VH-VL binders against Elongation factor P 2 (efp2). Designs and how they scored, part 8

Target 1, 189 residues: Elongation factor P 2 (efp2), of Mesorhizobium japonicum (q983m5)
Amino acid sequence: MVKVIASSLRKGNVVDKDGKLYVILFAENIHPGKGTPVTQLDMRRIGDGVKVSERYRTTEQVERAYVEEREHTFLYADGEGFHFMNPETYDQVAVSEAVVGDAAPYLQEGMPVQVSQFNGIAISLVLPQRATFEVVETEPTTKGQTASSSYKPAVLSNGVRTAVPPHIAPGTRVVVMTADGSYVERAKD

## First folded at step 4 (VH-VL)

Design b24 (from e10 with heavy chain A107S; framework fv_ebrasodebart)
Fold by ESMFold2-Fast, scan of step 4:
Structure b24 (fold): chain C 189 residues (1-189), chain A 121 residues (1-121), chain B 108 residues (1-108)
Amino acid sequence: as target 1 above (189 residues)
Amino acid sequence: QIQLVQSGAEVKKPGASVKVSCKASGYTFTNYGISWVRQAPGQGLEWMGWISAYNGNTNYAQKLQGRVTMTTDTSTSTAYMELRSLRSDDTAVYYCARERYFDWSDSFDIWGQGTLVTVSS
Amino acid sequence: QAVLTQPPSVSVSPGQTASITCSGDKLGDKYAYWYQQKPGQSPVLVMYQDTKRPSGIPERFSASNSGNTATLTISGTQAMDEADYYCQAWDSRTDYVVFGGGTKLTVL
């Protein structure tokens, strides 16, 4: 951590306030009527998303956190969380279920991910945009009266529900977006 | 899949109250916020307020202070928005939307299908 | 209360670049977001935190935010891009969230 003057803070900076980390969402330097400059900071707490608004004298020192972003490879999940390994150092890091969130169903052994850490604690995780899964169940396209939509419901090997073109059969491997499970294309491999 | 499913359309008289539900599935409900956004016929989007499913903290739009209440039921992964003392200008489609903040995005990435609330005598 | 101003409408021919602006006092000091809404449908997030694109959104969508103006740019515009576009920003001094008035993009 390093101390910086409040007026130097910009959106995207991470600060430590009372032992908790916050992301700056907005910073504005204001000169009130009596000539004492103030920096207004709108911040979001990293752990639980609580938004706070704070005012500092522009010259007041605030602790700015350094966040390390490094590539890791997914290993496995257990009762302690999700485990990743740095491919260069072989160091392992455990990431809590809260941090992994809705990305959990898309994790595959060997998947490269970006892990952001502060003092060795994982605070965010970014998966590749796309991942490949097998279609384990797909319902037939409704025959007869359906006019426009050609996509049909499907369940992927990771349990995620999606919609796929009519020609996709059970057992086909498909590429989906990890953000929402949407179908991209049939896997080439 | 990640999904927000809202309750059905409502027709109310002026002065009544309406409570719209938003059921979440496919993600850990308590890790995200839920915002409510409405849209009057032919008009733009208007933010109404936000609730944290983690701790129940709320922030409401100034225009709606005293008339709106947002709550969550974590046992059913459902968010609720109640609007009281309804007026004809409250006629709108009401949306719930998931707010992402744990991954730095601070965005409304998943939206419900909308609930039409019509206020007429 | 913060106000975000968008042009009510923008027209573009297929294959050309569409530019939709969003203006607000010191908007470049805040994060800007963009949503696409087609008739009868819910809004869809197309850009977040000024310049970032969600998975599933084509690379022809890009955005910037500087000074008082955020801009959504759609290159090689297609008929399917025809929709209303809304900008949004965060500001805890107002209502935490404010939307622009919306821009109807017509592709003719």
Scores: ipSAE 0.225, ipTM 0.656, lowest interface PAE 4.5, mean pLDDT 85

Design b25 (framework fv_ebrasodebart)
Fold by ESMFold2-Fast, scan of step 4:
Structure b25 (fold): chain C 189 residues (1-189), chain A 122 residues (1-122), chain B 108 residues (1-108)
Amino acid sequence: as target 1 above (189 residues)
Amino acid sequence: QIQLVQSGAEVKKPGASVKVSCKASGYTFTNYGISWVRQAPGQGLEWMGWISAYNGNTNYAQKLQGRVTMTTDTSTSTAYMELRSLRSDDTAVYYCARVLRYFDWLDAFDIWGQGTLVTVSS
Amino acid sequence: QAVLTQPPSVSVSPGQTASITCSGDKLGDKYAYWYQQKPGQSPVLVMYQDTKRPSGIPERFSASNSGNTATLTISGTQAMDEADYYCQAWDSRTDYVVFGGGTKLTVL
């Protein structure tokens, strides 16, 4: 991290505020005819997306972090966390369970993800919006149940429970939303 | 090594649609977005919108919302831009350009396609 | 929506310094970018993030951005620098990209 004066901060800069990292969405330097010049910063907290607005004296020092989003490919998970590799540089990064969060069940070997790092430590992870999984368990299609609007319980190959149309049988590959596991469509073979 | 190659010139009648392709090579397609920029004859550059290659998220210029659709095909590293309800003032060279997005910040357009001339006439 | 204003043309003698301005409300609070376009060719990025030069762009190209004005400076201007130059900024509030109207640089 580097300390910079507030008035030097621009959109896209990442700052450390109270131990949390924020991305600046908007910066404005205000010099009233009377009063102290101030820098207005609108920021979004990395990780949970909370938006905050803060005012600093233009000369006040703020800690600035240098962070870039880069694509990585998921490799494997172990007791140390989730491991990813940059496909261009072959550098590996370990991402903690806390950062991966609810996305963990949807990770597949070879899956491209966006990883943001600060000092070599992953601070956020974004998966593709959709992922394909095999249905490993679901109820048999019952005679007379032909309506596509009647869904039945299913278990995906990643262990996630979802609901699928009646015609989906065990062994079928389906596309689901990684945000909540909801069924989108049958995979195109 | 890094390049964007666009489809060939098109001639369309008013009211028609055009779909321009942009094939990427020499880098990881899903690590960048593609922006579309057009230039009418003798005029300046006009931004049309951008698309993320990893999740398909788009953002279109206000003037073109409802008429433009941007898509990607990750398996072929190709981006597409379709413009509907063509008018004579849509006659322009259409460029695709690679862009890196940092969270909520869109960086420079560092690699540009060769351009596709779209002519709209009666 | 923000408007970026550039002079339509700038003329300089070979070897002299060319200065191309780009004006917009509070432009210094945004990142400015510069592109060079020669007739019949695609634009080429010549400056990014206000002051940074891409690999392959000569050191005689430099830029600044403060207050309401971004400036592209070409020292020791050469005939090969004749082109249209466009400034560009991104507005994070609207997530829109805006280009300046362009400046035709003539070296005579």
Scores: ipSAE 0.000, ipTM 0.459, lowest interface PAE 17.5, mean pLDDT 83

Design b26 (framework fv_ebrasodebart)
Fold by ESMFold2-Fast, scan of step 4:
Structure b26 (fold): chain C 189 residues (1-189), chain A 122 residues (1-122), chain B 108 residues (1-108)
Amino acid sequence: as target 1 above (189 residues)
Amino acid sequence: QIQLVQSGAEVKKPGASVKVSCKASGYTFTNYGISWVRQAPGQGLEWMGWISAYNGNTNYAQKLQGRVTMTTDTSTSTAYMELRSLRSDDTAVYYCAREGRYFDWSDAFDIWGQGTLVTVSS
Amino acid sequence: QAVLTQPPSVSVSPGQTASITCSGDKLGDKYAYWYQQKPGQSPVLVMYQDTKRPSGIPERFSASNSGNTATLTISGTQAMDEADYYCQAWDSRTDYVVFGGGTKLTVL
């Protein structure tokens, strides 16, 4: 933990308030014609997204968290969360289901991810942009008049539902975006 | 697959009200907010307000205060936007968009509905 | 009320770099966001928190934000990049969203 004066804080800095981490969305130093200069901080709590606004004297000290971003590989999931290993140091980190969120279905053993940590606690992770899964189920090609009529619904081997071109059959491996499961292309193999 | 699906096009007379729905799927509905953004023909994007699916808190654009109401039904993962006392200049495509609240997606509108055309004419 | 100003249009040749600016008072102290909208389609998030690129957005998209000006940069511009681009910021005190007026990118 490092203490910094409030007036030095900028958007993107992470601060610790009462054991909870917040990302600063906006910081403004206000110098009234009369009165004490103040720093207005608008920030969002990491994890649940609660927004708070705080006002400090510009010289007040605030606890600033320095997050460490490092590459890890996914190992497994269990009752304590999702487990990742730094391939160079073999240090393991458990990431909670709340932090992994909607990315959970896309995790595959050995997948490289960027993990952001504060005091050894994971606060966010970034998956590779793309991942490959087998199509296990799909509907016959539809000839409807909607904008998506040339794509058909499909279910991937990880349980995610997506839309694929009409020529994609069950058993085909496809590349999808990990952010939303959207189809990119047929896997090269 | 994360998606927002909106209700169909509406044609209304001046003075009427319209209620547009936005059904969410593929994510935990109560962990995000929903913003409503409209776009008049040939014009840019205009923010109308947002609602938290977690607690129902709302914030509406000043121009629309008193005419707009946003609600959610968490049992169906659906957000609603009702606009009253319609005028011809309310003719627009109305979008719902998910507000990203997690650290990596803070305050971004990362998923958008397909849009609902509301036409107001006599 | 905050106002974000964008040029109404920008034109580039295929393969060239396009630069779209967004100006606002103390915009560099706020997070800037960028959306792409093609005719008849919903907006798509292409950049968030100034410089971050969402999964699924090509690496040729990048952005910056400092002082009063945020910039979206598209290198090696392709015909498929023709669209309207909107910048966006939050007024964190009011929780109001502010959009720029939009920039039409033409690739000829």
Scores: ipSAE 0.007, ipTM 0.540, lowest interface PAE 8.7, mean pLDDT 84

Design b27 (framework fv_ebrasodebart)
Fold by ESMFold2-Fast, scan of step 4:
Structure b27 (fold): chain C 189 residues (1-189), chain A 122 residues (1-122), chain B 108 residues (1-108)
Amino acid sequence: as target 1 above (189 residues)
Amino acid sequence: QIQLVQSGAEVKKPGASVKVSCKASGYTFTNYGISWVRQAPGQGLEWMGWISAYNGNTNYAQKLQGRVTMTTDTSTSTAYMELRSLRSDDTAVYYCARERYFDWSGDAFDIWGQGTLVTVSS
Amino acid sequence: QAVLTQPPSVSVSPGQTASITCSGDKLGDKYAYWYQQKPGQSPVLVMYQDTKRPSGIPERFSASNSGNTATLTISGTQAMDEADYYCQAWDSRTDYVVFGGGTKLTVL
């Protein structure tokens, strides 16, 4: 294990806390113009799935367990879980619904993903930070609204609900963050 | 549209408990925290506590420790606040509010429920 | 703990500039937030992180925060701005929230 600063941690990293291993589900660095910068980590304990939230000073050292990370491509999902293939070895691995979690709606056939394994067991999955989906439904902008950056509800082609700028119409392809479904930009295609 | 809708007004006797609900819609419920804020008649805003819709972690105002419990039901996108051992000075409008991080910085209460009047009288 | 002090009331004529202060020990070392509340309505966020304005809030609203005092400024005040205004501070380390006592703004 190696100590790293809290602000370097990302979704999918594994940390040791009080002798237990946790996989990072969400990491946010809070850099107020005033006060001490902090890193908010939401994590799940490996083994029993308990979710915890911790705040660290941004520069505080945390013990990180380095697990084997290998690129795979998503193939399909079935009753046994989500199936991925290592493009170099052609080995297939099935990853449980618990490990895939909230990432499931964002998976697309052929998508490259990083699968982290500890002692041969898949413990985390990291998708590309961004993915493109079509907006299939969105509410019209309220007449008389003057706010240039107000967001409106939208439903993406993968079923995920998000918020998009007022100018986005149904049928528009948009780039979203796979971590939380948040809107990034209009797709260039 | 993004909305928080609260349960209706309550009238309670001293010593009773009250449980107020706050139904969220129009956003991913588990990405934001919910704070509870109350306002006694003719008085200012008083923060009661916060709950994470993601992991259920709570932080309660010290003066309410032991009397308040905040919970969430992620399957219905609903937050709850229960206040026990009610006294006449608990008479107030109770609000739920969404906490949102802006640009890697601290939270602000950007969406508020309509409020729930709780009257405690004998 | 830390207390935020606001004047109970401020009066201004239409078109004039209103200034509402919020004082607290080392408040400038914390972020300040401002909320507007009209009778019978929920509070509305009008300024966040000292100086930032949410979308939909008119440009005539501005704010500052330095030393021990945060200030909400409303230029060209309109009748529709008549409301109670509350300041709020948040400690990022503890998620501790404190509100000021509120200021009633009257537009004559």
Scores: ipSAE 0.000, ipTM 0.446, lowest interface PAE 16.3, mean pLDDT 82

Design b28 (framework fv_ebrasodebart)
Fold by ESMFold2-Fast, scan of step 4:
Structure b28 (fold): chain C 189 residues (1-189), chain A 122 residues (1-122), chain B 108 residues (1-108)
Amino acid sequence: as target 1 above (189 residues)
Amino acid sequence: QIQLVQSGAEVKKPGASVKVSCKASGYTFTNYGISWVRQAPGQGLEWMGWISAYNGNTNYAQKLQGRVTMTTDTSTSTAYMELRSLRSDDTAVYYCARERYFDWLSDAFDIWGQGTLVTVSS
Amino acid sequence: QAVLTQPPSVSVSPGQTASITCSGDKLGDKYAYWYQQKPGQSPVLVMYQDTKRPSGIPERFSASNSGNTATLTISGTQAMDEADYYCQAWDSRTDYVVFGGGTKLTVL
């Protein structure tokens, strides 16, 4: 365990709070002009999955658990969970739905991920910031559309709902953020 | 159009409980918090508590701890406030208000519900 | 526990400048917010983060916050500005929200 300042914490880090381990789901450093700088942490407790929100002074020290982070590639999902392989050692790790959480819809075969293990048990994973999916449902863009057209609803091939520019037609592959499914750009193949 | 629509007026006996709803529309419900604020007839605003629609985390005013529970239903974009063991001095208009986040720091109440009058009859 | 003190009433003539104060220990180290409430209506946010004005609020509304006192200033006060005004801050240590007692602005 090592004490770190709260502002250094990022998604995927593991902290020890009152003898329990938590995985950081979201971290944001806030510097209000008339307030003490704070770090907002949204975390999930390891073991029971309870989500909590904590606020620290930016410089406050927090106990960070040293976890073994290793690159793996996603293989498949089955009744035992989500399966990943270390490309160097060929070790396979099964990760439960509770640990994968909201990242599950974005997993693609061959996708590189960082898997964090504590005492040999997978406790979190970090996906690439972006992933590419086909738009399976959205309004077709017609010639002569008005300037009033803005982002429109769309459904991705992984079932996630997002908003895309008017020029994106069904069948187009798009790059989205894995954190929230937000549109980034049209895929360049 | 962004709006918060509250349930209708209630008349309760002392010792009863009341549960007020607040339905949000026109924005992403889970990106904002909801505060509950009450106002007794002819009196000022009194903050009751706060709930995050993102993770369900709550914080209640000290004088109401043990009597109030705040919840959300993200599938219907609705916040709820339940107040138990009602007394005559709980007679008030109850407001829900959207608590905007300034980089995840709780900030101003920028959108308010129309208010729900709760009368506790003696 | 934080307490915010406002004068119970302020009176001005149409076209004059109204000044409503809100006092609290080290209030200038926190953000102050202001709400307008007309009879039978919900409060409306008129100033946030000390000095910022929401879209739709007239430019004649301005505010400051320094030391122990936050001030809401309404220049060229109009009859339509007659209302109760509440200041608000939040205690970052406890995450509690605190409102001032309110000021009734009368435009005569």
Scores: ipSAE 0.000, ipTM 0.449, lowest interface PAE 15.5, mean pLDDT 83

Design b29 (framework fv_ebrasodebart)
Fold by ESMFold2-Fast, scan of step 4:
Structure b29 (fold): chain C 189 residues (1-189), chain A 123 residues (1-123), chain B 108 residues (1-108)
Amino acid sequence: as target 1 above (189 residues)
Amino acid sequence: QIQLVQSGAEVKKPGASVKVSCKASGYTFTNYGISWVRQAPGQGLEWMGWISAYNGNTNYAQKLQGRVTMTTDTSTSTAYMELRSLRSDDTAVYYCARERYFDWLLEDAFDIWGQGTLVTVSS
Amino acid sequence: QAVLTQPPSVSVSPGQTASITCSGDKLGDKYAYWYQQKPGQSPVLVMYQDTKRPSGIPERFSASNSGNTATLTISGTQAMDEADYYCQAWDSRTDYVVFGGGTKLTVL
C-alpha cells in the first residue's frame, strides 16, 4: 500500500478505508470560506458495491492500493455483463453493469478499453476519449443554415441524445466525447 | 472515551458578561472544530457560531456579531464562549458540540455534545 | 437566510412508522442532519449526510433528502423514541448552521 494525500486521488484509484477496499468514482477539491480545504470522495466498495461518500482534509494521507491496468477489446454484452478480451493473450474478462455504468451506450465491438483489475476482479473501465457514431435522427438541414447558427438536437446510432451543428444531416457520422456524448466534429471517414 | 465537559451554571444580571468553558478529552483537540448552540427554555436549538481548533478561524451568527467571542486553549484542550451585554432573552442552556470529522468540514454533523450550561439572566 | 420548517408535533402508536419532515428551499442540494433530544438531555446525532446512520443508532432509523424536503423515518416506533427531533443543514453562502424548529414525537 502507498500513502497519498487525499487531493491527489482520481477516479479509478483504489483506497483502503477501515480494512475495506474502495474504487474512487468521483473526486472534488473544495475550498471553503474557512480556509481549510477538503477533498470529497465518492467511492464504491469492491466486495459488495456499496457506495460511500467521505471527506478528508486535502493534505490528509489515505492508503492507496496498486491495481493492474491492461488494454482489452470489447466483445459483447449479455445478461451477465460486458465481456472484453485481452488482444495478446485472448483471456476474457467480464465486467459488471455497475462498473461500466454510463459508458455502456458507447461500447462498440472491437473498441480498445483500459480495464483495471484488483486480484483478478474488474473494478474500473476507461474508454477512448472519443468515439464515432452515425446520426440517425435530427432536423433536416434548413436552406440558409450557416456555421454561426445554434446547435440542434440529434439522436446517435447508440441511442444517445446530443446536440449537433445545423449542417449535420441524418446519416452523417460524427465524433463525440464518451464522457458526456457532446459533439466534437464530423467524422472524416 | 470521547467527552466534552462544560463549566457549571451561571446567574448574571443584565449588562454582565458570561464565559462558558468546554473541555475536550479522548481525541486530538486540534483536529476538530467546536460549535456553540443555545436553547432557551422550551424553545428550539439556535446556532451561535463555531471555532476551528485546527487554525483558530471563527464564524459567528449575525444576531450575535459584536457580542460573542470564541477562543481555544490547545494546551488544555478547552474551548471558550464569551457572551457580553447580557439580556434577559439570553437565558438558555448553552451547548458546545464537536464537528464529526478530523478537520472542520462543510456540511458536517455535530457528533459529540457537552452536557450543557444553564445561563440565567435576571434582575 | 435559509429557513427549515418542521411540523411542531407528530404522534404514533407503538410499533407504527413515524415520519418527520424538514422543508427548505433546495434542501435536497444540501446535506441534512438529524438530532434527537430527550427532556433534560443533550442532543444526540441520529442521522448524518442525508441517509447515513451513526454506530449505535438502531436500524429502524432511516432518512431521505430530495427536492425541498428531508424526511426522518422511524420504523416500529418504540416508547424510547419519544423525544424532540431537529433537522439541520449548512447555509453554503455564509457557512452558517441552520436548525429546524423541532418536532415533538409522542408515542402513545
Scores: ipSAE 0.000, ipTM 0.429, lowest interface PAE 17.5, mean pLDDT 83

Design b3 (from e10 with heavy chain S105F; framework fv_ebrasodebart)
Fold by ESMFold2-Fast, scan of step 4:
Structure b3 (fold): chain C 189 residues (1-189), chain A 121 residues (1-121), chain B 108 residues (1-108)
Amino acid sequence: as target 1 above (189 residues)
Amino acid sequence: QIQLVQSGAEVKKPGASVKVSCKASGYTFTNYGISWVRQAPGQGLEWMGWISAYNGNTNYAQKLQGRVTMTTDTSTSTAYMELRSLRSDDTAVYYCARERYFDWFDAFDIWGQGTLVTVSS
Amino acid sequence: QAVLTQPPSVSVSPGQTASITCSGDKLGDKYAYWYQQKPGQSPVLVMYQDTKRPSGIPERFSASNSGNTATLTISGTQAMDEADYYCQAWDSRTDYVVFGGGTKLTVL
């Protein structure tokens, strides 16, 4: 936590307002020829997405949160969330289901991830761009399929449904994008 | 697989109402917002509003305030958009789109296939 | 009212670099986003938060945002890139989400 003057804030900065974290989406310094300079902040609350606009005197101090990204490795998941360990300090951090979100199905023990924390609380998680999974189920190719629709439905070992080329058989390991589960290539392993 | 599947095309008379559904699957529905965006034939994208699946809070485009209502049904992971007092210029393809905000990925990353609503006399 | 201005069309030959601009008051102080839309299809996110590329989007897509202008750049443009491109920004003065008018990219 550090107090900064409102006029120094820019998009992407994180501020603490009444114990809640907000990401600045837009900041504008308004200096009328006559009158008090003000800073307009358009921001979004991290926890629930609430959007707010506020004006501050340009010299008014605002509490800025410095979010640090640190490498961690995924350990395990339980009823209390997802657990990660910093490989250098051996500190463990629990990340809630809300923060992990869509990344949950792609987590594998030992996977390196970037964890963003504020006051020891995880607020963001970034996985490697790609992950490898086995195709456990592949539906037969549709008879009426056009040339442009050559991909067929498949289910990955993590439960994610995706589309794969016709030549991919059950038991094949494939590389997929962690953002959306889309097929990239056959795994080299 | 993450997807949003919308209800089918509708044909309405001026003055009627339409309610479009958007069924989410492959993710935790309550962790995201759903925005509604429409596109008139041959025209660009127009934002209509947003709803949080977490707490049901809404934020509507000023132009549509009073005519639009957005709701969610958490038990079925479905978002709804109802537009009332339809006019011919409401003829458009209506899209639902997922918005992330828990991890600062604040873009519309997943879109439904679209629902054509035709308003004609 | 917040307005994002895009050229209505841009034409390039295959293999050439396409540049699509999006102009708005103090746009560089806001986050800009880019969406690709092919005929009869839903929009697809291609760039977010000014310069970031989502997983699955080819590395030949890049973007910048400075001053009043955001730019989407497609190097080595391919026929498959032919589409309408829309910029988007956050602006709470009127509505929280503002889209540009769109640019039709023609390859050949």
Scores: ipSAE 0.291, ipTM 0.660, lowest interface PAE 3.5, mean pLDDT 85

Design b30 (framework fv_ebrasodebart)
Fold by ESMFold2-Fast, scan of step 4:
Structure b30 (fold): chain C 189 residues (1-189), chain A 120 residues (1-120), chain B 108 residues (1-108)
Amino acid sequence: as target 1 above (189 residues)
Amino acid sequence: QIQLVQSGAEVKKPGASVKVSCKASGYTFTNYGISWVRQAPGQGLEWMGWISAYNGNTNYAQKLQGRVTMTTDTSTSTAYMELRSLRSDDTAVYYCARERYFDWDAFDIWGQGTLVTVSS
Amino acid sequence: QAVLTQPPSVSVSPGQTASITCSGDKLGDKYAYWYQQKPGQSPVLVMYQDTKRPSGIPERFSASNSGNTATLTISGTQAMDEADYYCQAWDSRTDYVVFGGGTKLTVL
C-alpha cells in the first residue's frame, strides 16, 4: 500500500479504509475558487459488495493498493458467477455478480473485457464501450398517430430497455452503449 | 444546541503523555471534522491538526508530527488528542473545534478548553 | 510554511471604526477567517470566507481580502468588542491551517 492524495484517485483504483479494501466506482474533484476543494468518491467494498460514498479533502492521504489489469474474454455464467478466460494464458477467473453488477446483461460469449484483480480476487470489470444486440420488441410507429418524440421504446435481445429511432423495427441489430444501454446506431452486419 | 465538552485540567511532568477528550452533542458527529488548537498562556492560537469523524483521516502540524495522535470514538461521539513526550513549552489551553460542513476551513463550534500544565 | 502577520494592538474610541489587518503571501487567493476571543473564553467565529458573517454576529463587522492583505472592519465599535482578534487561512495544497499572531483591540 502507498499513501496518495485523495484528488489523485480515479475510477478503478483500490483504496484501504478501516482495514477493508474498496474499489472506486466514481471520483470527482470539486475545486471551487477559494473554497475547500473536496474529492467525492463512490466506492464498493471488496468481498461483500457494500457501496459507500465518502468525502475527502483533496489533500487527504488515502492508502492505495495497486492492482493488475488484464484482458479476458467472457465464457459463461453459472451459480458461482461470471467466468472469464485470459486469451494469452488460458487462466480462468470467476467474477462475482456484485462485481459485474449492471454490466451483466451486456456480456456476450467471446466478448473482450478488462479484469482487475487484487490478491487473486476480481474487483472490477470494464466492458467495451459498445455492444450489438437485436431489437426483439419495439412499440410501433402507427401512421396517423399524434406526433411523438424522435425515439420510441424498445427491448433488446439481452432484456435491456432502450429507446431507438422510429425507423428501427423488431429484428434489427443495433449498437448500444454498455454503460447505460443507450442507442448509438444501426449495426451494419 | 450544539456543544463540544472537553475533559478537565491536567498537570503533567516533562516526558509524560496527556490525552484530552472532546464530547460532541447536538449534531451528527460523523458529518464533521474536529481540529485541535492550543494556546500557551498569554500567547496566540496554534493549530495542531485535524481528524475527520467521517472517515478517521488525520493531518497534523509539522512540528507535532510523531508526538500527537488524534482519534475518534463514533459510538460515544468523542474526539481525543494525545500528546506525548511533554515539554514545559507544551503548557497551554487545548481546544477542540468543529469544522463547518460546507466550509471545512472555518471552526464554528469550540470546546471550553482544557488547561494542560507541564512542570517539574 | 505560511505566515500571517497582524499588528499586536489597535486602539479606538467608542463609536469609531476599527481596522485590523492580516498579511500573508497571496492571502487574497485563499479564504480568510476571523475569530474573536475574550479573556478566559473560547474563540468565536466572526467572519468566514473573506466577507461572510455568521448568524448572530452584528452587521458592524465586515471584512475584505485581496492581494496579500485581509482586513476585519468593525464600525461603531462598542466596549463589548474589546477582545483579541485572530485571522486564519489554510493552504489548500498542503492542508495546513495557520493563525495570525492576534491583535488586541482596545475600545477606550
Scores: ipSAE 0.006, ipTM 0.486, lowest interface PAE 10.4, mean pLDDT 85

